VHH binders against q9y6x5. Designs and how they scored, part 333

Target 1, 379 residues: q9y6x5
Amino acid sequence: LPPKLLLVSFDGFRADYLKNYEFPHLQNFIKEGVLVEHVKNVFITKTFPNHYSIVTGLYEESHGIVANSMYDAVTKKHFSDSNDKDPFWWNEAVPIWVTNQLQENRSSAAAMWPGTDVPIHDTISSYFMNYNSSVSFEERLNNITMWLNNSNPPVTFATLYWEEPDASGHKYGPEDKENMSRVLKKIDDLIGDLVQRLKMLGLWENLNVIITSDHGMTQCSQDRLINLDSCIDHSYYTLIDLSPVAAILPKINRTEVYNKLKNCSPHMNVYLKEDIPNRFYYQHNDRIQPIILVADEGWTIVLNESSQKLGDHGYDNSLPSMHPFLAAHGPAFHKGYKHSTINIVDIYPMMCHILGLKPHPNNGTFGHTKCLLVDQWCI
Short names: E, the ipSAE of ESMFold2; O, the ipSAE of OpenDDE; V2, 0.75 times the mean of E and O plus 0.25 times the DockQ between their complexes.

## First folded at step 16 (VHH)

Design ga125 (framework vhh_7uia_1; at its last look DockQ between E and O 0.01; V2 from the best seeds 0.00; counts 0 for: pae E 16.6 > 2, placed apart)
Fold by OpenDDE, look of step 17:
Structure ga125 (fold): chain B 379 residues (1-379), chain A 124 residues (1-124)
Amino acid sequence: as target 1 above (379 residues)
Amino acid sequence: QLQLVETGGGLVKPGGSLRLSCVVSGFTFSSYAMAWVRQAPGKELEWVSSISGSGGSTYYEDSVEGRFTISTDNAKNTLYLQMSSLKPEDTAVYYCARVQYVYESGTWKPFDYWGQGTQVTVSS
């Protein structure tokens, strides 16, 4: 039988939640599999970019999904969560489900993973659900497992996406122990449901399952605001993305806009596009705007409007609060093994290896995940 | 033509044992994963155990793990559930089911064929 892999994402699951809260189902999953305690995600640490990095192995500048909100100056197109269906935005890379599906006797399935309901390189997942936040996890799980069990050609790669604990993290802030405990318990219960469903169907032993996330969450406050209107007139620029990484499109001379912003706050770094630090790998794409503002951890960039978010993400990808985790179980993985850190782009070559796929050129390093795999030597 | 017939249920005291059987006809037993499910009075249907078609993999609900054993005899086309250390909360109608997704009542169901069920009552 061909190898099968289910990739699951719980949006905004900060890595240290595993240290600060109880997850009996997830811990059991880990006990029988592997854990990567910290996954260094890509900058910016947002949902669409990082989910696409997981399935392409590319930095954001390379796969072209550089934010949740984007603007292309040539085509005048806009990208957002409510406008993400244009293949134009996705076609700068080839996600793994496309690669998988183009193989003989294989198909791919997806439950609301970013980009999976879009024909990328004229290929759309054989099975997919259109994104709808109102659809329950149970229904998503039911469809995914049905496709894994009942498809011809067989589904050998599947993705499953869930919006929590991100939404709650934004609402309550990650430091709200009472509310986040409740939310994270629900997440653990969903993991329990997933495992039980796979056992019920007889898939558990032969299915590789990865549970991960795209980013973490940091605590915000009304006392930590950066008001751009105090530094520059709104008529001088177009805001493409706001916080915590603002993308600025100047309407006047770029240098003048930069000079007005560079000293706006001691808690915000202002970069011309060409001066963006190399470590971010966030420079070489036309979709990155001429000026980028990066707020310090826990600070929120605002206009003359108050933010209601008590938690946020998108900050420097070196911050531990931005890092997710990765857990995995299945025939490809060891049992009871824990690893300290990998890069999020390393997941792609690992998944390709598991599925027997030739990876497209990517930024991941297969060597970083070798210790997780039973068929590899651990260095 | 396809039929599943459960037997072996009955009344037993707490701590006792029962062995359920499910005789299958109309399909090749080894080609399908099989499952036991149960429904207690006033409760929803609950998955109990599954076994792969080859018999190489067995799975159990947490509450029955270590107490129940699922097995098959392909030559007899029979599915078994050996139950030990039975508890009052194990009281239910037990069904054997073939694991195969089927579209029914507006949704995909993981079991396409069921037996009539056999009553298991655990009481002092």
Scores: ipSAE 0.661, ipTM 0.890, lowest interface PAE 0.8, mean pLDDT 95
Fold by ESMFold2, look of step 17:
Structure ga125 (fold): chain B 379 residues (1-379), chain A 124 residues (1-124)
Amino acid sequence: as target 1 above (379 residues)
Amino acid sequence: QLQLVETGGGLVKPGGSLRLSCVVSGFTFSSYAMAWVRQAPGKELEWVSSISGSGGSTYYEDSVEGRFTISTDNAKNTLYLQMSSLKPEDTAVYYCARVQYVYESGTWKPFDYWGQGTQVTVSS
């Protein structure tokens, strides 16, 4: 029997929600498995980049999904949340479901993980759902468990993606205890449904399950706005992405655009591409624009005086508010073990190990996750 | 312009040692994983070893693990491969390469920039 792995993401699940809210089902999951309390994600702390980093083990500059909104000047192609299906954007890396799909006597399945409905390197999972946010968690769970249970060749790697608590975190902000408690209770119920379904189908004891997220969420406010229109005329640049990391393509001399922006707000750092801090690993890809603007935590870059969001993410990846968690259960994992932190890029080589796959060259460190695994010496 | 220049190849007897160097320019060395790749006569390219951009993680192909050591010196923008206990089957041209995936010739390729290579010959 080949080892099997289900990778689950609840989008925008901030690590400290585990300490600040009650999760009876998730806590039972953790009790019988492992917890990584903080996962240091990649800069920028956005959905598409971080989900691709999990499955490639690469920093954003290396896998090429550098933001949720991108522009390629040579081909004049645009990437966005609603325009993400061109393999051009995804082909700079090989995600684990492609590597797994290509193995003899194995297949991959996907319930809406970012990128899984794109034929990357002309390869797509044998079983997948086209992205549609209107499809219920129950339907996603039903499809993925059917594929895990009934497919020939067997599905050995599967993904399951859910949009909460990210959507509600944006709407209410993470500090809205009443609304977020209700939202997170619903998330915990879905985790309970997941575990119960796996037990009912006889999959629970022999399936490895990772429950994780791509980023956290920070509180925003109408009192913390950076009005870009107050600092620079629209005619000097093309705006590729706005907040909290703005991507600026100058229409005039880059230094002139930089000089107009550098004093725009004390709550925003302005970087020429070559001056982006090395710790971001965010420079060496043509999709990263010549100037980026990085707002301080909780600040919003706007083109007018208002914002609809009460919570946001995308900020500096050193901020604890941007960090998700990782929990795992299954035959590969210890029981009752808690670990303080790993890097999000470390998840990929760990998953490759569990599945017996040779990892592609990547930025992860297998040694960081050894203590989670029963077949490894913890050093 | 990006440039990778390998040195340190040569002729050695079985059991000998060599240290290969790769001096890089045109990009931030510590921001990329780097690799050594070799091509033996009449054979396809074979990955030998990789090191993370931070320098903290090393990976080796099975036949060289325990005999070869990859390392970096960020102050000198230099990648190294310390080769010990050399065997005749290690005879190859050794390339320094930057780890960034590129789609090329109908397949995914993990390396986008290469050096010119340095010849290593292990012969009695």
Scores: ipSAE 0.006, ipTM 0.127, lowest interface PAE 16.6, mean pLDDT 90
Fold by ESMFold2-Fast, scan of step 16:
Structure ga125 (fold): chain B 379 residues (1-379), chain A 124 residues (1-124)
Amino acid sequence: as target 1 above (379 residues)
Amino acid sequence: QLQLVETGGGLVKPGGSLRLSCVVSGFTFSSYAMAWVRQAPGKELEWVSSISGSGGSTYYEDSVEGRFTISTDNAKNTLYLQMSSLKPEDTAVYYCARVQYVYESGTWKPFDYWGQGTQVTVSS
C-alpha cells in the first residue's frame, strides 16, 4: 500500500505556547514522534502566503500568494477573501495535492486548507470542502477520515485546517493567559480527538501525521498605532494592504510618495520594492507593490482610526513570536526526537519524499529535515 | 452475505476475565480494520479497541489499556477481545464492528457492519 500523509494546521499557533501552557495530548503525540521547536516561516507572516509556502516549498515572491490582499497591475484584478477562488492567483506554483494527483494514480482530500477549493493548473483536490468557517473541527475530521478510508484511487495526501488559535489570538492577544489557556486547552482536546479517531480506524501506526501552523502572534496595543493619514494624503496612492505590512500603489511619482512616507514614524520601515531586504525573499513578483511599509513588532498601521486587534501577525519572519512549530508521528518519522529549527519551505520536499513524489523546483532543503526521517542517515 | 457473530459474554466478578469472540463471514477479513465497541446501560456507544487489517497494530481506549487485548486469527476468520481485571464500569453490551464508512441518516459513520452484541456483566 502507498504511504499516506495527513497534514494538519492550527492557524496562528505560536511556538512558545508549547512552553507556557500544558498540552497533554500533543505531548503524548510528540513522545512517540518528532518535534521541531521553531519553524521559520516566510515573509509576510500571514495566513494565505504561509499556508501556500507549506504545500509548494516556495517563497511568496515565487508562488504568487504574496499577501492576504493583493493587486495585479497588469490584469487590474484584486485578491481578497471574497475572490480567492480565481485560479489566476494560485497558478504561479503547483501545490503538493496537484503533484500527488498528477504523478501517481492517487487521490487528495482537503478540509479547508487555503487553495484546495480552487482548480490550480486545471486540477482541484479530488475531495474537498468549500471554505466555511462555521463547519466544526469534528465535521472536518469526519470527512477527512472518511475519504482516507473510503476512496478509490486511494487518498494518500489529506489536509485539515482549523482557524484557532489565530481568531482568539487576534481578539484577546497572546498575553491574555485566561482566554488563551481556554482556547489552547480546546485545541489540545481536538488533537486528542484526532489521535483517538485514527486509533479507532486502525490507522494510527500506518498513517503519517504532521501537525503544524503558518505563523505565531504578537501583542498589540492602542498605544502602538501608526496613523498613515498623518504621513500622506490618500489621494496620492491606492492602498492594497494595510497592516502590519502596508502595500502602497502610487497615483503620483513613486519617489514623491516614498519621500512623504520615509520619515513619518520611527516604528515602521519604508522600502522601495528594489530596496526590500534580500533576506525577506519578497521582491521578485508583480503582485508586490512599488512601496512596502513594514511596522515594528506590536505596532499597527491605521487610517485615522483605532484598532480593536489585541494580537496580530505579518511582522518580520526573524521574530520568534512569528514562528510556529511542527510535530509529526508515523512510520516515516523517528520516535522521541527533537529538532531545533527548520524553514517552512523545507516541509514540502520532506512531504514529497514521504509520499514518493518528485518535488517541483522549490526553495526548501531536504537536508534540513532528514534527521526527522527513519529512512535517512543523520549520524 | 456479510455476518458478524459475537460470543463469550456473561456474568463475572470484579477482577475476573472473559474472552469475547467474533466470527466474521462474507468478506476478506484481513482487508479491514476491526473494532470492539460497547454500550453501557443508559449511555452512548463507546469505542473500546481496534486492530488493523493486517493484525499488525492494536489500539485501546485509555480506560481499558493494559487490561484488554485485541487479536485476530485470520485462518479462523475470528476477532478476539481478551478482557482481564474486569471492573463494574466495564458492564456493557459489546459489539464487534467492521471499520468502513457508510452514509446513514444524513452523515458518514465509521462502522458499516455490526454484530448483534454480547452482554458482559461485572458484578459481585
Scores: ipSAE 0.644, ipTM 0.892, lowest interface PAE 1.7, mean pLDDT 92
ESMFold2 (binder alone), look of step 17: mean pLDDT 80; pTM 0.787

Design ga126 (framework vhh_7uia_1)
Fold by ESMFold2-Fast, scan of step 16:
Structure ga126 (fold): chain B 379 residues (1-379), chain A 124 residues (1-124)
Amino acid sequence: as target 1 above (379 residues)
Amino acid sequence: QLQLVETGGGLVKPGGSLRLSCVVSGFTFSSYAMAWVRQAPGKELEWVSSISGSGGSTYYEDSVKGRFTISTDNAKNTLYLQMSSLKPEDTAVYYCARVQYKYTGSEWEPFDYWGQGTQVTVSS
């Protein structure tokens, strides 16, 4: 029997939500599986970049999805639509579903995971759904479990993506206990539905399931705004991405743009591309703009307007508020094991090991996830 | 030719026990997971229990866990549901079902073949 893996993402699930709210279904999942309390994601701490890092094991500068809004200076292409199906943006890396289909005579299935509705290196997930946020979790779950149960060649790698709690985190902010409690209870119920569906189908004990997320969430405020228009006139630059990491393409002298920005606010750092801190691994890609602005946690960069966001992410990846968690259950995983921290790029080589795939060169370290696995010795 | 035939239902008092049987013909029994699904009067179908095709893994809905036991006899092509500590809430028609997706014209359903159902009534 080939090993099977279902990778599930709940967008924007901050790690410490697990300590501040009750999750009876997720707690039962963890009790018979493993929990990694913190996953240190990649910079910038945004949806598309981190989802692609999970499935490639690469930093953003290496896989090429460097933001949710991008501009490539060499080709003059723009990426700003989540439904953009141009393979150009995704072709700088090989995601695990492509490797699964090409190295082994096996199928992959996808319900809405970023990149799975795009042919990457001329290979698209064997079964997939075009991205549509209006499709229910129940429909995504039904399709994924049907494909896992009934496909030939067998589906051995499947992905399932859900937009919450990120959408509500933005709307209410993570400190809104009443609204976040309701949203997180609904997420826990969906986890219960997932487990029950797999048990109903006779799959639960033979399927490896990973539940994780791409980033966390931090509280924002109308009292913490950085008005970029007070720093520099729009005629001097093209704005590629705004907040909380602004990507600036100068139209005039680069030094003049930098000098107008560098001391404008005590609540943002301004970097020339070559001066971006090495710890971010966010420098060596043509899609990273000549000047990058990084707002301090909880601060929003605006253009002479208010922001309606009460929560946001994209901030420094050293911040615990930006960190998700990882929980897993299945024949590959220990039962009742708790681990403190891994890097988000470590998930990819672990998944390759579970599936028996040879990983492409990556930034992850298999040793960091070794203690989670039954077939490995943890000293 | 493919058939699932349930027997063993009846009237029992609260706290009582019943064993349901489902005799299968027309397919290789051990190649499919099998399930018990129930429907109370005026309610939707509720999954109760499943067993893997190998018979090695059994699964239960939370409200029946510890009270119901699913098992198979491959030599007899028979699926069983042993029910104990029965409650009035367990009153339903119980169906044996094969786990295999079927397209209904509008959606995929996880069970392609069903038995005729057997009535279980838990009342004093």
Scores: ipSAE 0.427, ipTM 0.803, lowest interface PAE 3.4, mean pLDDT 92

Design ga127 (framework vhh_7uia_1)
Fold by ESMFold2-Fast, scan of step 16:
Structure ga127 (fold): chain B 379 residues (1-379), chain A 124 residues (1-124)
Amino acid sequence: as target 1 above (379 residues)
Amino acid sequence: QLQLVETGGGLVKPGGSLRLSCVVSGFTFSSYAMAWVRQAPGKELEWVSSISGSGGSTYYEDSVKGRFTISTDNAKNTLYLQMSSLKPEDTAVYYCARVQYKYTGSTWTPFDYWGQGTQVTVSS
């Protein structure tokens, strides 16, 4: 029988939540599986970019989803709606569900994972749900398990996305222990429901399950604001994305806009596109704007009197607060093994190996995940 | 036609044992995963155990692990639940259920056919 894999994402699940809160269901999952304590994500540390990096193994400059709000200077197209279904934005890479479906006798299934309700290279997930945040975790789980059990050709790759704890992280901030404790306990209960459903259906011992996330969360404050309007008049530029990474499209000379911004705040770095640090791998794409502003951790870039989030992400990917974790269970994985760190782009070649797929060229390194797998030699 | 018939329930003392049987007819038994589901008085349905259609994989709710054993006899088209070390909280009506093979176009339920149920009462 072909190997099967279910990839689950809990948006905004910061790695160190595992140390600060109790997760009895997740700990039982890990006890019989593997844990990677930190996953170093890609820059910008945002939802759409990192979810697409997980399934393509590519940096954002290579897969083309460079932010949650984008402008393409060559085609003059705008992307700012999370439900935008234009394939143009997603066609710079081939996600794993597309590759999976090109193999003989294989299907893919998706419950809300970013990009799965869009035809990419004329291929859409065999089974999918159109994105709708109002659909319960239980309904998503119900559909995924139905498709895993009752499809022909068989579903061998399935994805499941859930918006928490990101939504609550933004609303309450990660330092609100009372509210975050309640939210994280609910997530652990959902993990328990997932495991029980798979056991009930006879799927548990033959299915590989990965539980991961796209980024973490850091505390923000009304005392840590950068008012962009105090630095530059809005007539000089078009704002493509605001915080914590601002994407600036100059309406006048680029150097003049840069000079107005470069000393605006000690808590913000201002880069001409060609000066963006190489370690970000955030330069070689037409959707990356001519000037990029990067706020320091916990600082929010605002226009006058904008509403504030108590938590946010998007910051430098070297920050531990921006890192998620990865846990996995199934026939491909060791039992009780703990690993310190991998890169988020390493998940893709590992998943290709588990599914027996030949990966497209990617930025991940299979050697980084070998110690997690039973069929591999770990050095 | 398609039928699940349960037997083996009864009154038992704490620490006792019972074996429930479910004889199935009207479908190819080994082609479906099968489950035991219970309902205690005034409570919701609780999944207890499942077995794959091949009989190779078994799964249990945490409260019954080590005490209950699910098994099949394909020659007799019979599903069993061997219950040991029974506790008062195991008191319930026990249902044999077939795991749903096909989506029906409405909200999916994990079970499509059920037995009539058999009462298990653990005294005290």
Scores: ipSAE 0.012, ipTM 0.529, lowest interface PAE 9.3, mean pLDDT 89

Design ga13 (framework vhh_7uia_1)
Fold by ESMFold2-Fast, scan of step 16:
Structure ga13 (fold): chain B 379 residues (1-379), chain A 124 residues (1-124)
Amino acid sequence: as target 1 above (379 residues)
Amino acid sequence: QLQLVETGGGLVKPGGSLRLSCVVSGFTFSSYAMAWVRQAPGKELEWVSSISGSGGSTYYEDSVKGRFTISTDNAKNTLYLQMSSLKPEDTAVYYCARVQYRYHSGTWTPFDYWGQGTQVTVSS
């Protein structure tokens, strides 16, 4: 029987939440599995980019989902996270469910993971749910486990995505202990439901399960706003993405726009595309605009308006507040092992190894995840 | 025809023991995971225990762990639930169920066939 893997994402689950809140179900999962305490995500630290990096092993400049809102200078197309069904945006990489389906008569299943309801290289997940935030975790779990149990050819790779704690992190901010405690307890209960469902189905000891996230969350404030309108008039540029990373398409000379923005705020860095720090791996793609603005942690870029967000993400990927964690359990993984840090791009080649798939060229390093796996030499 | 027939229920005092049996016909027993599911009066169905098909792995809901033991006898096509240290909270109709998804009443459910049930009453 081929190995099977279920990849679960809880959007916006900051690694530091594990230190500050109690997670009895997740801690029981980790006792019999592995924990990576910090996952260094890709820049920008946003949902669509990082979810696609998990399943492709590529930096954003390489897989082409460079933001939740994008403009492609070559084709003149616009992308938003509410209108993301054009395969054009997703075709610069081959995600793991596509590779899984193209090797050895295998099926994939997906409950809401970004990109899984889109045909990519003319291949859509064998089983999928069209994105709808109103669908309960229980319905997503029921469908995914039904497909794992009832498919032919067998589902060997399955994904499950949940919007919390990201939505509540934005609404309340991560420093709201009362509201975040309630939200995180509900997530821990959902993890308990997931484990119980797999035990009920007789799958728990034979299924590899990864629980991870795409990014963290940091506290924002009405006292930490950068008003872009105080720097530059709207007539000089088209705004492609706003906050905390602004993507600026100049309508006039690029140097003139840059000079108007360059020293406007002490809490924002302004980069010409070629000057974007190499460590971001955020330069070599036509969807990255000629000028990007990067707000300091906890600062929000606005257009002469107030912000309603008390929490946000998208900031510098070196910030611990932007880091998620990774926990895993199953026959491929050691039991009771803790690891400090991996890169989010390392998840893809590890998953390919577990599934016996040949990975597409990627930016991950398999050696970084070897200590997690029972069939590998750690030393 | 697929049939699951539960027996072994009855009235027992707190701290007592009962052994439930489920005789299976109409399918290859070892090809499916099997479960015990219970329903207390006025409550929803609660999963109790599962055993993997040919794997022999056993799983229990936390409230019964250490008190209940699930097992199979493949030669007799029989699933068992040995219950010990029974509590009033264990009072329910106990169903033997086959683990296989089925579309039922507008939803997919993880158990496609179960028997008529056997009543377990734990009372002084």
Scores: ipSAE 0.584, ipTM 0.872, lowest interface PAE 2.1, mean pLDDT 92

Design ga14 (framework vhh_7uia_1)
Fold by ESMFold2-Fast, scan of step 16:
Structure ga14 (fold): chain B 379 residues (1-379), chain A 124 residues (1-124)
Amino acid sequence: as target 1 above (379 residues)
Amino acid sequence: QLQLVETGGGLVKPGGSLRLSCVVSGFTFSSYAMAWVRQAPGKELEWVSSISGSGGSTYYEDSVKGRFTISTDNAKNTLYLQMSSLKPEDTAVYYCARVQYRYHSGTWVPFDYWGQGTQVTVSS
């Protein structure tokens, strides 16, 4: 029987939540599996970019989903979370579900994930749900496990995406212990439901399960706002993305726009595209705009208004507050092993190895995940 | 003709033991995971235990771990549930079920065929 893998994402699950809250179901999962305490995600630390990096093993400049809002100057196309179905945006990379379906007699299934309801290189996930945030976790779990159990050709790669704790992290902020405790307890209960469902179906010891996330969350405040309108008039630029990384398309000379912005706030770094730090791997793509503004942790860029967000992400990927974790259980993984850190791009080649797939060229390093795997030599 | 027939239920005192049997016919028994599900009076259906189709892996609901043992005899097409250290809260009708999703009344359900059930009563 071919190896099977279920990849689960809880959006916005900051790694240090594991230290500050109790997760009895997740701890039982980890006790019989593996834990990576920190996953260093890609810049910018946003949902669409990082979810696509997990399944492609590529930096954002390489896979082309460089933000949650994008503009392509050549084609004049716009991308947003409400306008994300054009394959044009996704076709600079090959996600793992496409690779899985094209290599041998295999199916993929998606109880949601950014990109799974879009034909990418003329290939869509064999079974999928159109994205709808109103669909319950239980319905997603029921569909994904049904497809894992009842499909021919067999579903060997499956995804399950859940919007929490990101939505509550934005609404309450990560420092709201009362509200975050309630939300995180509910997440832990959902993990318990997942494990129980897999045990009920007789799948638990024969299915590889990865639980991870795309980014963390940091506390924001009405006292930490950068009013872009105080820096520059709207007539000088088109705004492609706002906060905490602003993407600026100049309507006048780029140098003139840069000079108006460069010293406007001590809590914001202003970069010409070619001056973006190399460590971000955020430069070599036409969808990255000529000027990028990067707010300091916990600062929000606004247009002459207050922000409703008490928590946010998108900040520098070196910040521990932006880091998720990775936990895994199944026949491919050691039991009771803890690892300190991997890069989020390392997940893709590890998953390809587990599934016996030949990975497309990628930015991950298989060596970084070897100690998690039973079939690999680890010192 | 697919048929699942449970036997072995009865009245037992707390701390006692019973062995439930489920004889299946009409399908290749070892090709499916099998489960025991129970329903106590006035309660919802509760999953109790499952065994993989190869008989290699067994799973239990937390309240029965260490007390119940699920097993199969593939040559006899029979699923067993050995119950020990029985408690009054184990009182229920016990059903054996085949693990395979079926569409039913607007939703997918994880069991496509069930037996008629066998009554287990634990009382002094």
Scores: ipSAE 0.629, ipTM 0.885, lowest interface PAE 2.0, mean pLDDT 93

